# Designs tried in a protein design chat: VH-VL binders against q8vl04. Part 6

Target 1, 152 residues: q8vl04
Amino acid sequence: MKKQERQRYIKRLLSSNEIERQEDFVKLLRAEDIDVTQATISRDIKDMQLVKVPSATGGYHYSMPVQKQMDTEKKLKRTLKDAYVSYATQDKFVLIKVLPGNGPALATLIEAMHYDEIFGTLGDDAHVLIICKSLAMTLELQQKIQRLLSDH

## First folded at step 21 (VH-VL)

Design aa3
Fold by ESMFold2, fold request of step 22:
Structure aa3 (fold): chain C 152 residues (1-152), chain A 122 residues (1-122), chain B 107 residues (1-107)
Amino acid sequence: as target 1 above (152 residues)
Amino acid sequence: EVQLVESGGGLVQPGGSLRLSCAASGFTFSSYWMHWLRQVPGKGPVWVSRINSGGKSTYYADSVEGRFTISRDNANNTLFLQMNSLRADDTALYFCARDSSPGEGSYYFDYWGQGTPVTVSS
Amino acid sequence: EIVLTQSPVTLSVSPGERVTLSCRASKSVNSYLAWYQQKLGQGPRLLIYGASTLATDIPARFSGSGSETEFTLTISSLQSEDFAVYYCQQYQYWPLTFGQGTKLEIK
């Protein structure tokens, strides 16, 4: 069996099973009529860079390498891309209008950015109200918002 | 009386660098945000950059961010603009300006210098 | 970005006349509007901020009015030292923008 085909089976097994030991890979592959040695599995683990992660049951199991989770800024950009309508300012307030249902998620992401300009953020169904610390910071926050809305 | 005097302008080739200085007198320099603006003859000014009173917070126009660095020396009452990777469209008269509000910033400018010319041409 | 359109582009007037200069914003800027005077070889001088508040040491013949999108600068009795270019500037929306100016010339 070719290496890349075998490794696809290993990925499938990881998605369906918590596998704690290398010999368990051999057993599970054999149940699929794939006959491999433990030495072959050991090489595959190295080639695929599998890691052991904690199980909910108190042990460890093999998993694909941890991929970077989307950071807060990427989540914020995506939420704005999907839901943003407009914004306006008044005094120390920035009011962002979004498609209905998106206000709370956007407000949470903005708070998680911990922008120095922001005193506080409140979301309803279709709006996010941002209270800024000063008039100058209200203006400066707009640059950050505009950059989040751009692709560059 | 409040005085702002810019210096350091000149002729430079594209890709070159210049460092502008602004000497301040007649007010408590360390209490004010300071700005750089620029103006092409026959047009209105364009905002370039600001630095807060303590020098810890800076903001830049999108067109210059990454190329220009604003700084200040509160002990010597001097504002600076380091301009790198200059382009032809950076050609302008550059002004040092005081933010009108002590401590907080307002983004309108009560005192300006006379300007220092910067020409970027090949 | 907010476009400020000043009119007229040039105005020829005599000393003693009442002068009214206009600034129109492409979007409401509430009252976050400043006016500047600029003479040749000098930096701008702040005249008005907040649409209508006279800046420090500016003569009382200058006044500002308007809100939202329509603003005016008035010089009640023009003096010889008032010939200059006048700019409006908004500070409500990023980026800050200035008008292109009105040149006030001696007739």
Scores: ipSAE 0.696, ipTM 0.883, lowest interface PAE 1.0, mean pLDDT 90
Fold by ESMFold2, fold request of step 22:
Structure aa3 (fold): chain C 152 residues (1-152), chain A 122 residues (1-122), chain B 107 residues (1-107)
Amino acid sequence: as target 1 above (152 residues)
Amino acid sequence: EVQLVESGGGLVQPGGSLRLSCAASGFTFSSYWMHWLRQVPGKGPVWVSRINSGGKSTYYADSVEGRFTISRDNANNTLFLQMNSLRADDTALYFCARDSSPGEGSYYFDYWGQGTPVTVSS
Amino acid sequence: EIVLTQSPVTLSVSPGERVTLSCRASKSVNSYLAWYQQKLGQGPRLLIYGASTLATDIPARFSGSGSETEFTLTISSLQSEDFAVYYCQQYQYWPLTFGQGTKLEIK
């Protein structure tokens, strides 16, 4: 199984379980017909930068780092403000014009936010094309873009 | 046929709260997105908030975000707007409106109520 | 932040006349434009959507035309019940916006 695919399953397990020990990842993945070693899980924990947080009943469990998502949003906001020129919309498309050289980085940051409105994002040197799931979501995504551009 | 009737407006002081209701009839309420809009006399309407058909997704104008809460009761065909921390510039006639596109929303509005007035002043 | 500018602000007309109302957008809204009629003491009533499509149960004397930045609402033979305020509304850009209105009043 490829590393990216395995790590997606690990994220799913974290959303449904409080996992306190590395061997518990192995046990839960095996229940999903995924055979992995504890060494592989240890490497995944380091790669995903998982942290231990307090459990409601005492002790600690693994979790995705909240600071990582916060850092991504701050980086997106800064990158967009620095490079932004304009945007326009057509049907289910939002096209963001940016200063040359900034499209791919911005597209990657937008994808990392996992906005529910977005079907897909494509960047070239000076543009980011966002494809939305519906006409209403195309209108609503614009609010998110405008908030990222605001000083608030 | 299609009817929307707002109620719950009134005079409140700044910082006060008010809850608006909208009674719907003549259509399958649970299939439509519903909106609140407001209008100052002599001016065009201004969009306030929307809720999707199932009631799980909400959006707000920036001017009311964090102060207003839209909700719906599909069993009793009723739309609500809870307004907290009211300010003088919230003074307007408040309308509930049906989104024209069943299921997915369009942001144009085929049926509106008569409006309920809200006045925020000391 | 699309500004819709309606003209004229007020129009005095007689029943039976042909009426033309204008809506100008500050940037192109393609064809995502609606027209509403609002009578005193009532909520707005949808007349036109998509710039030119008649809404359900709207009389054929109403028609819409235009695209991009220039839009027109036409009433081909004005009836007594048509005296009202008319608003245009765009729904392509956030936030969605309405024009300031054109008041159609009896001469």
Scores: ipSAE 0.721, ipTM 0.887, lowest interface PAE 0.8, mean pLDDT 90
Fold by OpenDDE, look of step 21:
Structure aa3 (fold): chain C 152 residues (1-152), chain A 122 residues (1-122), chain B 107 residues (1-107)
Amino acid sequence: as target 1 above (152 residues)
Amino acid sequence: EVQLVESGGGLVQPGGSLRLSCAASGFTFSSYWMHWLRQVPGKGPVWVSRINSGGKSTYYADSVEGRFTISRDNANNTLFLQMNSLRADDTALYFCARDSSPGEGSYYFDYWGQGTPVTVSS
Amino acid sequence: EIVLTQSPVTLSVSPGERVTLSCRASKSVNSYLAWYQQKLGQGPRLLIYGASTLATDIPARFSGSGSETEFTLTISSLQSEDFAVYYCQQYQYWPLTFGQGTKLEIK
């Protein structure tokens, strides 16, 4: 499995589980037929800058870095709003047209959000192509995009 | 036979709360995304919320985001909609509906309940 | 949002007649269009999805056609149980939208 895909999966696991230990990530991923080592997970945790936060029942669990995520989202929102021209969808594909020079940066920011809806992204000078995991996910990604554009 | 039966509707004052339920039968409930839609008499349906098969992913219409919570109990084949901070414009017949695509979701709906009425009025 | 305009608003017809209902989208929705039937006091029933695919257990007298912005639901020979309101729905663009409906009533 590719690192980026694995990390998106990790993010999804974090959103759905209170994960206390690195070993728990390994177990959860293996349960999904994803072969991964604790060493790999350790690297991902560092790369993703996961933090341990207190649990309601005591102890700690892993969480996404809230501030960093918020900052990334703010930057994404600003970049999108400043550069946005239009978007269209076809099946699982979302094509965002942006002002020239803004495609790569926007694609990078979108990728950094680790949206569960997204299989992959590609940006050129004036476009970002997003490949979603399903038609339903395409619709849901549209909701995110629209909310970003509308200051929600 | 697939059946969806909504309940929990009623009259409530603005700012009040209601909890809707949808009892599902006749299919593997845990395999399907489920939705809530609402309909004002004489108008077309309006999508409100969805929950994936496992109950861990949810989406909401902008008009209800932050006020409504969709959830499900797969062990008891039941879908829920917790509605808080209700407004007059939430008044409608509320339907639970099954997403047509098992597991994946498609946002067209192959089975609907009969609906439960919600009236928000002072 | 995508506006779906259905026509006619009301159609008075007799059993046995061929019925054609129209749904026009304000923007192309490709083939991501569904048709529903809703009888009085009931929830909608899916008739067609993907613009032209007949849903399970739907009589063959129902058919859907069209793409992009123009869609049609056809009932080849209207039966007494077909008097209802019919809605189209697009699911290509967020937010999801339904048409205002066409009511089939008995002449």
Scores: ipSAE 0.707, ipTM 0.887, lowest interface PAE 0.7, mean pLDDT 94
Fold by OpenDDE, fold request of step 22:
Structure aa3 (fold): chain C 152 residues (1-152), chain A 122 residues (1-122), chain B 107 residues (1-107)
Amino acid sequence: as target 1 above (152 residues)
Amino acid sequence: EVQLVESGGGLVQPGGSLRLSCAASGFTFSSYWMHWLRQVPGKGPVWVSRINSGGKSTYYADSVEGRFTISRDNANNTLFLQMNSLRADDTALYFCARDSSPGEGSYYFDYWGQGTPVTVSS
Amino acid sequence: EIVLTQSPVTLSVSPGERVTLSCRASKSVNSYLAWYQQKLGQGPRLLIYGASTLATDIPARFSGSGSETEFTLTISSLQSEDFAVYYCQQYQYWPLTFGQGTKLEIK
């Protein structure tokens, strides 16, 4: 499994579980037939800048860096709104046309969001190409893009 | 035979809550994305929400985001829709529907229930 | 959003007749178009997906054709059980949208 895909999965796990230890990530991923080591998880935690936050019942659990995510999303929203020209879809592909000079930055921001819908993303000077995991995910990504544009 | 049976509909005041259920049978429930759609009499259906096979991923229409919660119990082959902060424009016949593509979803629906009516009125 | 316009709104026909229903999209939806049948008091039933693929256990008298913005559902020989409302649905663009429906009624 690719690092980006694994990290998206970790993000998903965090959204539905209170995970206290690195070993718990390993167990949860292996339960989903994802082979991973604790060392790999440790690197992912560091790379993703996961933080430990207090639990309501005591102890600590891992969480995404909320402020960082919020800042990234705000930046994404602003960048997209400022640079957006149009988007189109074909199969699992979403092509966003932007004003010249904005493609790479937008692609980077999208990737930083670790959207579960996305297999990969590329950006050139005036385009961002997003490859989704499925046709259904392509539709869902459209919703996400529309919400960003509408300040939903 | 694939069967979907909705329940839990009724009359509720604005701001109230309802919980809909959908009992599934005749197929491997845990392999399919499930959806809720609603229909006003005389109009076409409108998509409301979806949940993936494992129950960990959900999506909502803009009109219900933050108010409705879709969930599922795969052990009991049951789909749920918790509806909070109900509004008059939520009034409709609510259907549960199976996504046509097992595992990954396609957002066209091969089997529907008969629907359960929800009426929001003061 | 993609607007699907179905025509006619209502069609009075007799058993045995050939029936053609139209669904027009405001924008190209490629072949991501489904047709449903809904009888009174029942949920919709999938007839066609991918514009032209017959769904499981659907009689061969039903067929779908078209692409991009123009789609048709054809019933080669109408049966008594076919009187219902028919809807088209696109799943190319978000949000998902359905047509307003065509009602087939007995003449």
Scores: ipSAE 0.856, ipTM 0.949, lowest interface PAE 0.5, mean pLDDT 94

Design aa3
Fold by ESMFold2, look of step 21:
Structure aa3 (fold): chain C 152 residues (1-152), chain A 122 residues (1-122), chain B 107 residues (1-107)
Amino acid sequence: as target 1 above (152 residues)
Amino acid sequence: EVQLVESGGGLVQPGGSLRLSCAASGFTFSSYWMHWLRQVPGKGPVWVSRINSGGKSTYYADSVEGRFTISRDNANNTLFLQMNSLRADDTALYFCARDSSPGEGSYYFDYWGQGTPVTVSS
Amino acid sequence: EIVLTQSPVTLSVSPGERVTLSCRASKSVNSYLAWYQQKLGQGPRLLIYGASTLATDIPARFSGSGSETEFTLTISSLQSEDFAVYYCQQYQYWPLTFGQGTKLEIK
């Protein structure tokens, strides 16, 4: 399995589990038929800059860096505010119109947020097309877009 | 026969708290998204919050986020709304409602309860 | 936010008559429009979704039509149990919105 794909699985595991030990990553990945060594997981932890944060139950667990998530969201918010023209929705689609030259950058930032509502994102010069997983998620994605466009 | 029965409303001072309950029967509760809506007499309903079928995903109207918490107990077929830091403009009749689409949500509501009144006044 | 304007605000009508209620959206909501009936002391009851699809167990005298910005609810032969307030609701744009209601009262 490629490093990028394995690290996506690790992110998914972190979102669903509190993982205290590297051995627990190995066990959880094996339950999904992904066979990896602790040495590989140790390298991934360093590459992904995972941090240990306090657990509610006492002790510590691995988490993605809070600063990395905030930095991406700040970039998205700024890029969207600078380029945004309008959006419309239909069925599972959200179409964001942007100033020319801004579509690909915005699409990349939206993908980096890993929003659960999104099936896929395409950008051309002046548009970003977001395909959502369901009609309800299309409606809910609009709340996220509106919050990104707000000043507060 | 689908039935939804709200309870827990009443008179509360500003800054106070209430916990609303909704008892569900006549359907597989754990398969449906559930919502809270509220209505001021003489006006149309206003959406407040939803929770997905498994209880792990929640959404709130901007006016209540940070103050209200939706939750559910699938073992006892009960929906809850914890309402904290109540304000005068939270005064309304509160309804629980079933989302019409099992498993994925639709944001239109095929069954509603009778409503439980909440009055926030000093 | 999408404003739904219902007309008339109040309609006085006799049993047996044909009734047509209107809902106009401030922006196209395609066909993502639902209709509800609400009687005094009760919660709303879903009548129509998708602008024109009857909900489960709704009598065939109810029908819906329209798209984009103009929608109608029709009751072909009004029954005594149909006197109520009727609301339209759009679910295409966040936030969800309902109309202000049309009260259907006995003449």
Scores: ipSAE 0.673, ipTM 0.871, lowest interface PAE 1.0, mean pLDDT 90
Fold by OpenDDE, fold request of step 22:
Structure aa3 (fold): chain C 152 residues (1-152), chain A 122 residues (1-122), chain B 107 residues (1-107)
Amino acid sequence: as target 1 above (152 residues)
Amino acid sequence: EVQLVESGGGLVQPGGSLRLSCAASGFTFSSYWMHWLRQVPGKGPVWVSRINSGGKSTYYADSVEGRFTISRDNANNTLFLQMNSLRADDTALYFCARDSSPGEGSYYFDYWGQGTPVTVSS
Amino acid sequence: EIVLTQSPVTLSVSPGERVTLSCRASKSVNSYLAWYQQKLGQGPRLLIYGASTLATDIPARFSGSGSETEFTLTISSLQSEDFAVYYCQQYQYWPLTFGQGTKLEIK
């Protein structure tokens, strides 16, 4: 499994589990037939900047850096709202047209969101091309884009 | 034979809650995305929510986001829809439906239940 | 959102007749269109997907055609059990949308 995919999975695990230790990540991933070492998880935790937060029942569990994610989303919304021209979809592709100079920045922000729907993102001066994992994911990405644009 | 049977509908006051269930049989439940749709009499269906095969990913219509929660119990072949903060405009016949494409989803639905009625009224 | 307009709203027909139902999209949905049959008191049943592909266990008298913005569901020879409401649905653009339906009733 590729790093980015693994990290997306870790993110999903965090959303549905209170994970206290690195070993717990390993166990959960292996339960899903994902071969991973604690060393790899440790690197992912650092790379993802996971933080330990207090649990309601006591102790601590890992969590996504909420502030960072919020900041990224805010930046994404702002950038998209400021630069957005149009978007179109074809098969698994979403093409966002933006004002010149905004493509790379927008692509970077979209990538930073680690949307499950997205296989890859490219940006040129005035475009962001998003490749989705499936046709269904393309639909769902449309929802995300629409929500970002409508959140004024 | 694929069967989907909804239950849990009823009359509830605005602000109330309901939990719908959908019992699935006749197919490998855990392999399919499942959906909830609703239909007002005389109108076409409206998509409400979906959950992927493993239950780790969910999506909601804007109208129900933050109020409804879709979940599933693959061990018992059951789909759920927790409906909180119900409003009058949530009144409809609620269907569970199987996504036509195993694994990846397609957002067209090959099997539907008979529906369970939800009425939100003061 | 994409508006799917079905026509006619109601169609009175007799068994054995050829029936043609129309679904028009407000913009192109390519071939991402499904047709459903809904009988009174029942949930919808998938008839066609991908505009023209017959769903599993659907009688061959049903067929779908069209692309982009114009779609047609055809019943070559109407059977007594075919009296129902028929819906088209697009899944090209979010949000998913259904047509308002065409009701087939007995003449």
Scores: ipSAE 0.848, ipTM 0.947, lowest interface PAE 0.5, mean pLDDT 94
Fold by OpenDDE, fold request of step 22:
Structure aa3 (fold): chain C 152 residues (1-152), chain A 122 residues (1-122), chain B 107 residues (1-107)
Amino acid sequence: as target 1 above (152 residues)
Amino acid sequence: EVQLVESGGGLVQPGGSLRLSCAASGFTFSSYWMHWLRQVPGKGPVWVSRINSGGKSTYYADSVEGRFTISRDNANNTLFLQMNSLRADDTALYFCARDSSPGEGSYYFDYWGQGTPVTVSS
Amino acid sequence: EIVLTQSPVTLSVSPGERVTLSCRASKSVNSYLAWYQQKLGQGPRLLIYGASTLATDIPARFSGSGSETEFTLTISSLQSEDFAVYYCQQYQYWPLTFGQGTKLEIK
């Protein structure tokens, strides 16, 4: 398995589990038929800049770098709100029309969010084209966009 | 035969909690996205929440986000909806429904349960 | 959100009659439209998806047509068991939306 794909799985695991130890990642991934070593997970943790945060019930669990993600999301939200013109969807495609000059920046920010719904993102001067992984994911991405636009 | 049977509904006061269950049979439960929808009498259904096949991804309607939690037990073919901080406007008949597409979602639903009633009232 | 308007609200018909139900979308939903039947005391039953594809185990007397903003559900010859409420649902745009339903009653 490629590193990027594995790290997507790690991110998904973090979203649905409170993982306390590196060994737990290994166990969970192997349960998904992903062959991985603790050394590999350790490298991924560093690469992904995962942090340990306190758990509500005590102890610690791994989490995505919240501050960085929050900053990126804030930038995304601001950029989208300032530049947004319209969006349309067709099948797995989401086309966002933005004010000229804002396409590349918006595309970059969207990419930086690492949304699970997205297969790929392209941006030109006044457009961002998002390719989703499925029709369902397209709908869910719409929700994300709407929430970003509505100060949710 | 595909069957979905909801349970756990009842009368609860505002701010209270309920846990709904949906027992599934007649199909490979772990292969399908599952959904909760609700319906007020005389109105059309409203989508509430979904969970993917493995239970690792969930989505919620804005109206229930942060209050409701969808989960599943694939070993026992059961879908759950934990409802906290219930409001009067949560009053409805709650349905579990199977997504029509195995392995992925399509957000149209090929099988529904009979529903379990939830009434939130002081 | 996309508003689905169904018409008529209520239709009184007799067995054997041809029935046509309408669903109008406030915005184009392409062919991402489903039809459901709901009998009293039961959950909805999927009839049509993709605007015109008959769902599994649904009688051939049911058919769907239309695209974009105008959709039709047709029952070629109404049977006694077909008296129910019928809903359309779009799944092109978030949030998902249903129509308010058309009730078929016995004339």
Scores: ipSAE 0.848, ipTM 0.945, lowest interface PAE 0.5, mean pLDDT 94
Fold by OpenDDE, last read:
Structure aa3 (fold): chain C 152 residues (1-152), chain A 122 residues (1-122), chain B 107 residues (1-107)
Amino acid sequence: as target 1 above (152 residues)
Amino acid sequence: EVQLVESGGGLVQPGGSLRLSCAASGFTFSSYWMHWLRQVPGKGPVWVSRINSGGKSTYYADSVEGRFTISRDNANNTLFLQMNSLRADDTALYFCARDSSPGEGSYYFDYWGQGTPVTVSS
Amino acid sequence: EIVLTQSPVTLSVSPGERVTLSCRASKSVNSYLAWYQQKLGQGPRLLIYGASTLATDIPARFSGSGSETEFTLTISSLQSEDFAVYYCQQYQYWPLTFGQGTKLEIK
């Protein structure tokens, strides 16, 4: 499994579980037939900048950096709204046209959101190409894009 | 034979809540994305919500986002739609439908139930 | 959103006749177009997907054609059980949209 995909899965696990230790991530991922080591998880935790927050019952559990995520989303929304020209879809591909100079930044922000729908993202000066995991997820990504553009 | 049977519809006042159920049989329920759609008489269907096979991912139409919750019980082959804060424009015949593609959805639907009516009125 | 316009709105036909229904998209939906049949008091039944692929257990008298913005559903020889409302649906662009339907009624 690719790093980005694994990290998206980690994000999903955090949404539905209170995970206290790195070993718990490994167990949960392996239970889903995802081969991973604790060393890999450790790197992911650092890359994702996961934080430990107090649990209601005592102790700590891992959480996404909420403020960072919110800031990233706000920045994505603003960047997209400011630079957006159009988007089109074909099969699993979403092509976003943006004003020149904005492609790389937008692609980076989209990647930072770790959307489950996305297999990969590429950007040039005036385009962002998103490859989705399925046709259905292409539609779902369209929904996300539209919501970002409309301040939903 | 694939069968989908909706239930739980009825008359409710604005602001009220209703829980719809869909009993599935004749296929491996846990392998398919499931959807809710609704239809006003004389009009085409409108997509409402979807849930993936494992129940971990959900999507909603903008009109119902934050008010409706889709869920599933794979052990009992049942799909649910919890509808809160209902309003008049939610009035429709509600269908559960199977996504045509096992494992990964396609957003066209190969089997539909008969529908359960929901009426929101004062 | 993509608007699907079906024509005619109503069609009176007799058994045995060839029937052609049209669905026009406001912009290209490639081949991501499905056709449904809905009888009175029943849920929709999938007939065609991918614009031209016959769904499972659908009689061969049904066929779909077209791409981009113009689509056609054809019933080669209408049977008595085919009187119903027919809908097209696109799944290329969000949000999903259906046509307003074409009603086939007995002449």
Scores: ipSAE 0.849, ipTM 0.947, lowest interface PAE 0.5, mean pLDDT 94

